VHH binders against o26223. Designs and how they scored, part 102

Target 1, 191 residues: o26223
Amino acid sequence: MKLLWTSQHIKVTVHIDGKVSKMDVLEAIKTRRSIRKYQDREVPEELIDKILDAAMCGPSAVDERPWHFIVVRNREMLEKIPEVHPYGAMVKDAPVAIIVCCDSSLEKIPGFWVQDCSIASQNILLAAHSLGLGAVWTGVYPLEDRVEGIRRLFSIPEHVIPFSVIPLGYPAENPGTRDLFDPDRIHLEKW
Short names: E, the ipSAE of ESMFold2; O, the ipSAE of OpenDDE; V2, 0.75 times the mean of E and O plus 0.25 times the DockQ between their complexes.

## First folded at step 6 (VHH)

Design j33 (framework vhh_7nfr_2; at its last look DockQ between E and O 0.01; V2 from the best seeds 0.00; counts 0 for: pae E 12.4 > 2, grease 25 > 24.2, SAP .764 > .668, placed apart)
Fold by ESMFold2, look of step 7:
Structure j33 (fold): chain B 191 residues (1-191), chain A 122 residues (1-122)
Amino acid sequence: as target 1 above (191 residues)
Amino acid sequence: QVQLQESGGGLVQPGGSLRLSCAASGFTFSDYYMSWVRQAPGEGREWVSSISSSGSTIYYADSVKGRFTIARDNVKNTLYLLMDSLKSDDTAVYYCARDLPFESWIYGMDVWGQGTQVTVSS
């Protein structure tokens, strides 16, 4: 509660220019790369709010919106993630991570929550990139050991399924852009 | 609270006409596709017609095409179904339903009215 009162006394005004974001959506999609090295620099809460707003803008099966998000800034918790998620080693170096979860009690149509949470996860990556941040999707579901490890570590209840862990921060690397267009993957009218 | 209230049902002779109304409240009506669905005694629900949020795109089941007209008034938050050339097969309870936004992954309806009885005698 004391922390809440302190937060109410400090407001950072983010100037919202009347102009649209500098980055075009196609540019954002083409230039976004997985970023695994981050500056030792805090990510402001308003940027996380914008990213999560974007995450919730995605479509979902029957508009079920089964997603929940855990925002992790605690250093000790971030450093424990690699113990249960070995391919998440960069998470310990991130100033913040977002855990995308499915609340199965919100499912309206069984089995589509994976697509729903995938959409939310990708929107987090694109929104972070558009805000000058770098992020990477580290897979949790469907790897049972990772799912149970993350569930245990963050006290996630049985009906909630951790889907992905997304560390993010101001990038400290530039892996470059890839041209991945492959016309052989395009089939007109039929296979 | 989100609500849909149908009205305008009744008893009509074959070949007659009837206009159903559905008053919407508790949500931003103009953000949603809306649908009419009917249920005859002892049968499942049958989709009848849908209309886009702006009213610019309209769909009809083959069984009612050319006889029924769906419309909406986004100022009055009201959905309509004008039924002409009614047949005995049109006898059913007619429901107004809120369709999910076009951003929904799967087409579906999440809010239903209580229904209004339409009976086409003989």
Scores: ipSAE 0.000, ipTM 0.152, lowest interface PAE 12.4, mean pLDDT 84
Fold by ESMFold2-Fast, scan of step 6:
Structure j33 (fold): chain B 191 residues (1-191), chain A 122 residues (1-122)
Amino acid sequence: as target 1 above (191 residues)
Amino acid sequence: QVQLQESGGGLVQPGGSLRLSCAASGFTFSDYYMSWVRQAPGEGREWVSSISSSGSTIYYADSVKGRFTIARDNVKNTLYLLMDSLKSDDTAVYYCARDLPFESWIYGMDVWGQGTQVTVSS
């Protein structure tokens, strides 16, 4: 394990074989946290490609895979997101955001696109975390004002539904892990 | 009973100052991010500022940055908005709001106060 300096002099921990993280799946799931503060550091295109590849690998109802993604790196566009998603204002300083969308023309079974896009959104969060990045899911659907605001801002056609906005970057905060296991929610053999 | 109660609004001249307060009750105030949101006549709601549960992380809308200060007192369960260098464009009803939990993927507000009117005119 060695530390590399970026052009911003922000150290990055890289494993000796070039991997950013050797976190296993269970560790990634348990230690992922919402991150809303980011370093002033660009995210390489290669990492975004890996994240989107992971996003598309989720299970999908009738394998319809209705997801489309908009990658936003333009600073002016990122700064306009709070105008249509007011509670996304905390995340406008992210170097990049991914908008998860459903293309309804790809839908094979009515209504299951919500689960499909939820799976894609969670995979983005987990993949980002595993690569040493921080991210947060900010909900769009089913909040009608946010859906129409994001549609207008990014010229999204009427047959495509914006589902979530996920800003991401190198984390500038480190919230601790949560202990959320609740055995009272587990029922053996029956309710 | 979860409640948010604003106070401190009023009429002020351009360049003046006001201090808004929001009294919270019926929930653990120190667990939540809190926000101020305003609505000008004939316009939609505009987010103004947010503060983390501990007070360590603060965000401002570009229109108010450098003029407004958000603060909180977790012992008194009170949120504040200190407004300096007020402009006619700041005329609005100001709402105190409780943000959804930090890990919520539905990012937004679930509890709103009644609002307090701020009018900036000569």
Scores: ipSAE 0.287, ipTM 0.614, lowest interface PAE 3.0, mean pLDDT 87
Fold by OpenDDE, look of step 7:
Structure j33 (fold): chain B 191 residues (1-191), chain A 122 residues (1-122)
Amino acid sequence: as target 1 above (191 residues)
Amino acid sequence: QVQLQESGGGLVQPGGSLRLSCAASGFTFSDYYMSWVRQAPGEGREWVSSISSSGSTIYYADSVKGRFTIARDNVKNTLYLLMDSLKSDDTAVYYCARDLPFESWIYGMDVWGQGTQVTVSS
């Protein structure tokens, strides 16, 4: 299988007249990269709303929808996140971050919340990318020190589990794209 | 009439340099972020660089960092892109765009020039 996607750079499909074409789902998936550098630009609330809408459109086990979202714009709070998240240094540079959480009281089947929140987190990343924003998934769960750190920092109840921190902003980097297709990972009918 | 007009493109050898200019008219130039975006043949547009209204904040794509320099003259209503150490993969049409810092990055560039062709070839 030969992939035609060989782009080394993030591409934005726009018309010459300044009109922007829609990014299709495959393009969004294939061209999305983790972005850890952001411009000094505010992210409109409308975009955050669209991103959160997308986050809530994913499937969940038995439609339990256990997710909650904390939208963080406060500079002081953004700057504190790296103190409890060693790989969250870029959060302090982002104009906004979304913390994806699970309310365990909403679980219908134990354990599937991880998948539910993962889907929500990925949808955040894809939606952000399609809207011209950069984002990165910084894992919180299942690392207890990070979970507790974020919990205390944001006064999150015990029955609510912080899952991921996703800083967002207009990108100030272009890491390019990668071909991640690996035929060795594909097995036909049996292992 | 709001207008952007690029100039300065051309044919250069690898390792060469070019300076692009973008003349702005019909709006208060100094109130807007400005950006350069390029489009290679058969590919989508790629963001290259942005500069704030005052010029105090500058951003580059990693692909051009250390080689390209964005600048602006608010008195002359002109945006510049100095391109050094040019590579074959820098071949593209280069567009100047008016950028709205508080809008979607993709959708916030509401004014575009016609573009100027840059070709890097031996």
Scores: ipSAE 0.006, ipTM 0.279, lowest interface PAE 10.2, mean pLDDT 87
ESMFold2 (binder alone), look of step 7: mean pLDDT 86; pTM 0.866

Design j34 (framework vhh_7nfr_2)
Fold by ESMFold2-Fast, scan of step 6:
Structure j34 (fold): chain B 191 residues (1-191), chain A 122 residues (1-122)
Amino acid sequence: as target 1 above (191 residues)
Amino acid sequence: QVQLQESGGGLVQPGGSLRLSCAASGFTFSSYAMSWVRQAPGEGREWVSSISGSGGSTYYADSVKGRFTIARDNVKNTLYLLMDSLKSDDTAVYYCAKGTGYEDWISPFDYWGQGTQVTVSS
């Protein structure tokens, strides 16, 4: 029913059936999967607020924090995203999407906003997963047709660059877990 | 408008080599990751290889690592699969696909065209 204890390392939640679920940071990272099928359930505003709080906690180059976020819940607007993002078909079926944007007027060091917005996007995915939601990253920048399509659709000013579209909701699929550790990619001391 | 046309398949003996090509049109080729996916008779699709839009990153299924090389020519809008040391298990129809089919990449797979048949037999 209620979140009982939280830290960056451990989250403990009591469920209606009396079960306690635990997900630490490493578990969240290792078990997060892209989710493209969503239940017909609205996501509470409180969960979106927590996700966006987590997004803004990412590191950024010279602390520029250039990110802005558009929260899209309007069904008609969600249904138009696939028209300007050819592989964003799943967005129309999501209860909500977050558009991660860079306000170039906040940029202090040229080019690092891409890394900043990538970090914010990953934090959104991990936070959503930790809260029992599913999400998927869909690329916008640097694909100019998608950038301009999303800009026009959401009336984004020319000094703001849409970076990613992240639909999210309660998951209606379970793709399972993956073990991706490859020790051949780790080099000690030198290449 | 998006079109992907595969070619280069054929009959080859075990241990032989083939080069598959995919001519792409109707989109900005260099802006998209591209993949090869195969399907053997009576089986589901199997991802073979992917390459990033710039060509700077390549990925291979374990079954083809060390034998196949994926490449692209962004000037010619063409994707390639260089297949070496072919085995009977490589017999399949090979499809050129826009995107990676992987999580967290630009696009999922989207198949166009008839594919190209590769048959490895003695």
Scores: ipSAE 0.000, ipTM 0.121, lowest interface PAE 14.5, mean pLDDT 81

Design j35 (framework vhh_7aqx_2)
Fold by ESMFold2-Fast, scan of step 6:
Structure j35 (fold): chain B 191 residues (1-191), chain A 122 residues (1-122)
Amino acid sequence: as target 1 above (191 residues)
Amino acid sequence: QVQLQESGGGLVQAGGSLRLSCTTSGRTFSSYAFSWFRQAPGEEREFVGAISWSGGSTDYADSVKGRFTISRDNAKNTFYLQMNSLKTEDTAVYYCAAAPFESWIDSAYDYWGQGTQVTVSS
């Protein structure tokens, strides 16, 4: 069921595991980690909708926005992903996975769809994290055997290219945070 | 750049055990996730097991679960594959791999060892 938002509903906080938390964009970027262990707990449809909305808000070359998404909740289908994706073993333990695809018929500038789908994938990871979920990006493109395996498994048309498989759920691990700032990678004015 | 070198392969009888080692040099060992892959003659390279950088979470192919264990020793810049209850179908060249991007454990990045042969006889 859809709820109408009105000016009387001015909520600025996020509920995470029954707790009210506030996470800004920079905090989300800095604390997001790949999560491969999930609770045996369903992810509400409303959270998936919010994640996909965020995924579609990324910048896109010439605004082509070639991304399409397959939402997989079926246990039998999730269990088949590791057969065609070697690093996808953790997907079978996730309550849901999102497959990010490129519809090549929407491509306006050749080759930039890879960057577009990368942006969509990263937005899925950040949005999931901001909502109290964990996720991990498992690569499909440009490995041809994985591309064709995923295509066959999900009946994806030839003009659509599966790009990534992103399992997600409530996290059952806490890897902590990383300090990745490296000033040696910053060059002023010239290389 | 990261360089990887496997050791510990050889000939073993079915039901026996081997421990493979992969020693890394170059970049900081603790910043990497590590995996083992294998390739039998005429077959595609397949995933065997992985260990994450995030505190020892591990993942295994269904064919080796309960028989193989992956571990790492950060002080020695080495990670291991302990192979127990070996079967003839485990015969393959075993490769170690390193991924700084833990979401991609496989050949998307060119950090692979040269391989070590494991032969399991009946």
Scores: ipSAE 0.000, ipTM 0.186, lowest interface PAE 12.2, mean pLDDT 81

Design j36 (framework vhh_7aqx_2)
Fold by ESMFold2-Fast, scan of step 6:
Structure j36 (fold): chain B 191 residues (1-191), chain A 123 residues (1-123)
Amino acid sequence: as target 1 above (191 residues)
Amino acid sequence: QVQLQESGGGLVQAGGSLRLSCTTSGFTFSDYAFSWFRQAPGEEREFVGAISGSGGSTDYADSVKGRFTISRDNAKNTFYLQMNSLKTEDTAVYYCAAGPYEEWLTPSDYDYWGQGTQVTVSS
């Protein structure tokens, strides 16, 4: 017997300022790359709204949906992020950044907010890519100094935990695609 | 043409010091973060240290923290690795790299690489 690995492709069509963009979901997942260089172009508010809608559509443990988002467009604030995030130098050059946060008062099951916010962060990256933008996930949680630095900078309440900072914009770089499929990591029926 | 070139490698006794330099050309130096990697015989390339584009942030592998210091000189388009209290386990080919300053970095995340310089630490 021969085992064939086959996946169905789902086509997604989105309208952006009267233009139609088409990208299969699997193609979006496979071709998304971290983008750290951005054009000097503003991202329309309508695209940010679409990205945040997609972020909130992720699965959440017992449907707790603990995420909150801060949208940062202010140049002075973007320029201060590298002071509290050592790997966030590219943020100052982005037209906009989204800070993904967890409101702990919305948590229904302890600890699963990390998975919830990870899913929201990944959806932001995929939605940005599908809309012709580039983005990168810069880690905040669980690094205490970064968590407290971001909290102070954006006046985030103590019951809210900043999870990630995601700068985004129109890409000024085009990294190639990656072939990451490794069949040795797939086990049939047992380890 | 983009080029990164290491210098300062050589033979040194355990407990000694070496300073590696990476001279760059062909791009705007201030646009890049810089890192050092090393590769011992038969091993994979491992991260040693990184410095941000602004120079305000540095990061180091646990094995070299407190012994190695990374720095940059924007006026000279050069960055450095000061290696103190060298151990025989530090013997490797050292590579400089230019790219993003970010956690979860692998060698494939860097835009440009030098050819490498040999560091040999004798007992």
Scores: ipSAE 0.000, ipTM 0.235, lowest interface PAE 12.6, mean pLDDT 84

Design j37 (framework vhh_7aqx_2)
Fold by ESMFold2-Fast, scan of step 6:
Structure j37 (fold): chain B 191 residues (1-191), chain A 123 residues (1-123)
Amino acid sequence: as target 1 above (191 residues)
Amino acid sequence: QVQLQESGGGLVQAGGSLRLSCTTSGLTFSSYTFSWFRQAPGEEREFVGAITWSGGYTDYADSVKGRFTISRDNAKNTFYLQMNSLKTEDTAVYYCAAPFESWIYGTSEYDYWGQGTQVTVSS
């Protein structure tokens, strides 16, 4: 028995400044920006499926993979998110949002689910960017009021913890790329 | 118990089509990635194609791209391999597979496998 993996997923084509271009993994990481303004265009279901597949491919502590996802397309529900998330105003203008959740019943090591859900959230952002979409991570956990508000709004069970709300769509803004490399934060051999 | 069962194999002439099915039981079907493999006489088992849990992502071996299509029906706990433009080189036993998680301490990785279905393509 042999399991074969294909490694044909390091280059993508993306719309950049109105042009289609090739983007490798490093370029995707460096050029991804938080996008809070979206075009009035629906996101196809197949792109959401690809994003969620990528979200679940991240490393997980002891491979517990505690993440669950709620996909929200309903206009009325999207419009209610800012009522329970004070920095989620842009969600009402997004065609879709993904709520990243932790199912605590899947947890094998206390506390590592936060890292697992962070990895899933970042993969959503990178996958969206690679597919020509824009997205932004809006924080829910560990802010108790936001956790409880989102839980109630989406009928999330007690054993499930909402972690982040990520609206996404075709970008209607281009904030440009930031130069964030700081060599003073790199220490060779010792501190 | 987890079981995978292939069907739909048979004899077909080059240029023809066949549709393979894999029916599963004993697992939460909607949460699994499923794959097709094949093994020709005297050769190693070869990856053919895969479909993710959502059905939103598919992957194929270069030898079958554009000719084979994998799909799934979550309501029927069944996934499929549609084989078009068949070549004599496609003659093999076809297996369906699902990954199984196992702990490294005292165990190794393995998959759930079907028993295989023969596909013979004549010229």
Scores: ipSAE 0.000, ipTM 0.093, lowest interface PAE 19.8, mean pLDDT 82

Design j38 (framework vhh_7aqx_2)
Fold by ESMFold2-Fast, scan of step 6:
Structure j38 (fold): chain B 191 residues (1-191), chain A 122 residues (1-122)
Amino acid sequence: as target 1 above (191 residues)
Amino acid sequence: QVQLQESGGGLVQAGGSLRLSCTTSGRTFSNYAFSWFRQAPGEEREFVGAISSSGGSTDYADSVKGRFTISRDNAKNTFYLQMNSLKTEDTAVYYCAASPFDSWIGYEYDYWGQGTQVTVSS
């Protein structure tokens, strides 16, 4: 029993600011914004664990679930990301970043890993928002220079493809919400 | 659709200042995040600075941080790059870009301007 306790799993720990169900699903989806300014404040391990649990709960083509995640907290490593991702300047100011990767050896159907990793990335953004954090998706795949730069920086093996870099932190900005509903994009019965 | 048009480029002495403008037309200006990029002859296009759709977030390349300021004026459908303490290495064609995406730096930009030349002489 004690040996089972030491197995790798998501920890369920009480967090002082943790309210995982504070906003409903529609509210979370509609109010999530890209956040690029972060407080100089640590993100607890327990919140990262909850976010990664949510990331792995997405649907996956033929249930291949090819995603792997790198959690980066080391300041020196975060500061090097803009060198290989020129539009990721805000990452150096974040307390933590998650790199979403595809292990191509787990792929069961060609090409659907992109959708799988997109789903995982969006779940990270929504989960972070629901927990009072801010995050932004910075694209890596399919930009070859970014893929190879991130691979070298984090010692990622050749059969693993870095997909996105998502910095996270307590937000230091409030961009408000957007009204994006466009009925002209809805077609009834046929195009 | 969004149309972008840069203005304000020209020749300036090292240590001087220039303000670039990017005027937009077409789609709702407030729905877009805006960025400035530059490209020197024979070099890759590099990021310079960005402003979020809300105007609440600005980001800069380390090479220009503290010298350049990006701003937007929603009433004029225009955004700006104020360039101070110009150096000869700032010589480049400057492009403005717009993205409707939340992850403006994680996605390719949908719309680009034609570019405006900035030349900094010694």
Scores: ipSAE 0.000, ipTM 0.212, lowest interface PAE 13.6, mean pLDDT 82

Design j39 (framework vhh_7aqx_2)
Fold by ESMFold2-Fast, scan of step 6:
Structure j39 (fold): chain B 191 residues (1-191), chain A 122 residues (1-122)
Amino acid sequence: as target 1 above (191 residues)
Amino acid sequence: QVQLQESGGGLVQAGGSLRLSCTTSGFTFDDYAFSWFRQAPGEEREFVGAISWSGDSTDYADSVKGRFTISRDNAKNTFYLQMNSLKTEDTAVYYCAAKYESWLDTSAYNYWGQGTQVTVSS
């Protein structure tokens, strides 16, 4: 691949000047919402670097870490995603999208890559939220038509499986917080 | 009782070498991945290097790549950090850490050592 991320190191810029607002982990988990409307603002590369660093910090079965990421900023490419992904209409309006992929040659235990890539996808959503961005997970795997459509569009080789497409940007909507705690789903010591 | 104990720290001149050891007890050594971290005064703890439970893969921070080597000795329940071509910027407290590499969770470091001081003088 001839784009960014081929041979460069991720640069992290940390400014510890001024007052910092922090969201704790529990608050981030509880207040994250799917965001499908974005401001017409570019997302700095430094924030994408932080998000991808967080994505790679997830647990992985047998530490196989099979994830690869495609960062898409090209407007023409973003506009083509809805043609191969029926529920990806919002992607064309996002300033950037991350495609989470599995390199099957890195698998050490069959089938657990789905869990690995799910964890990476969720970490992207949480990291984006903690940084003041909004994002949404649009499913690709296991729907074969979407998998092949995304593969063809981004020249993804056969041994690599596109798992999710996550558009992100500064939020242009605020859907509010959900209260999802359901004690009926908790069983003590037996079903 | 699980224990990780660093040794081999001390004072060394720039360009010199040190080997840190982390001796472990209280768990099945072969099931764990191991890492070294360091923390300089006034700075956050940073990753230095890691070795997988199988020993088949290693990873290093860019600042130490080519100078430091992590290794493990399963027969001795010990892992090492060989530090060559030391720079004054390598001055820090070095911590060893272990994480259980199960089929499902490798994200958290389960156990940490107490730290050992490495001071590199000009």
Scores: ipSAE 0.000, ipTM 0.074, lowest interface PAE 21.4, mean pLDDT 83

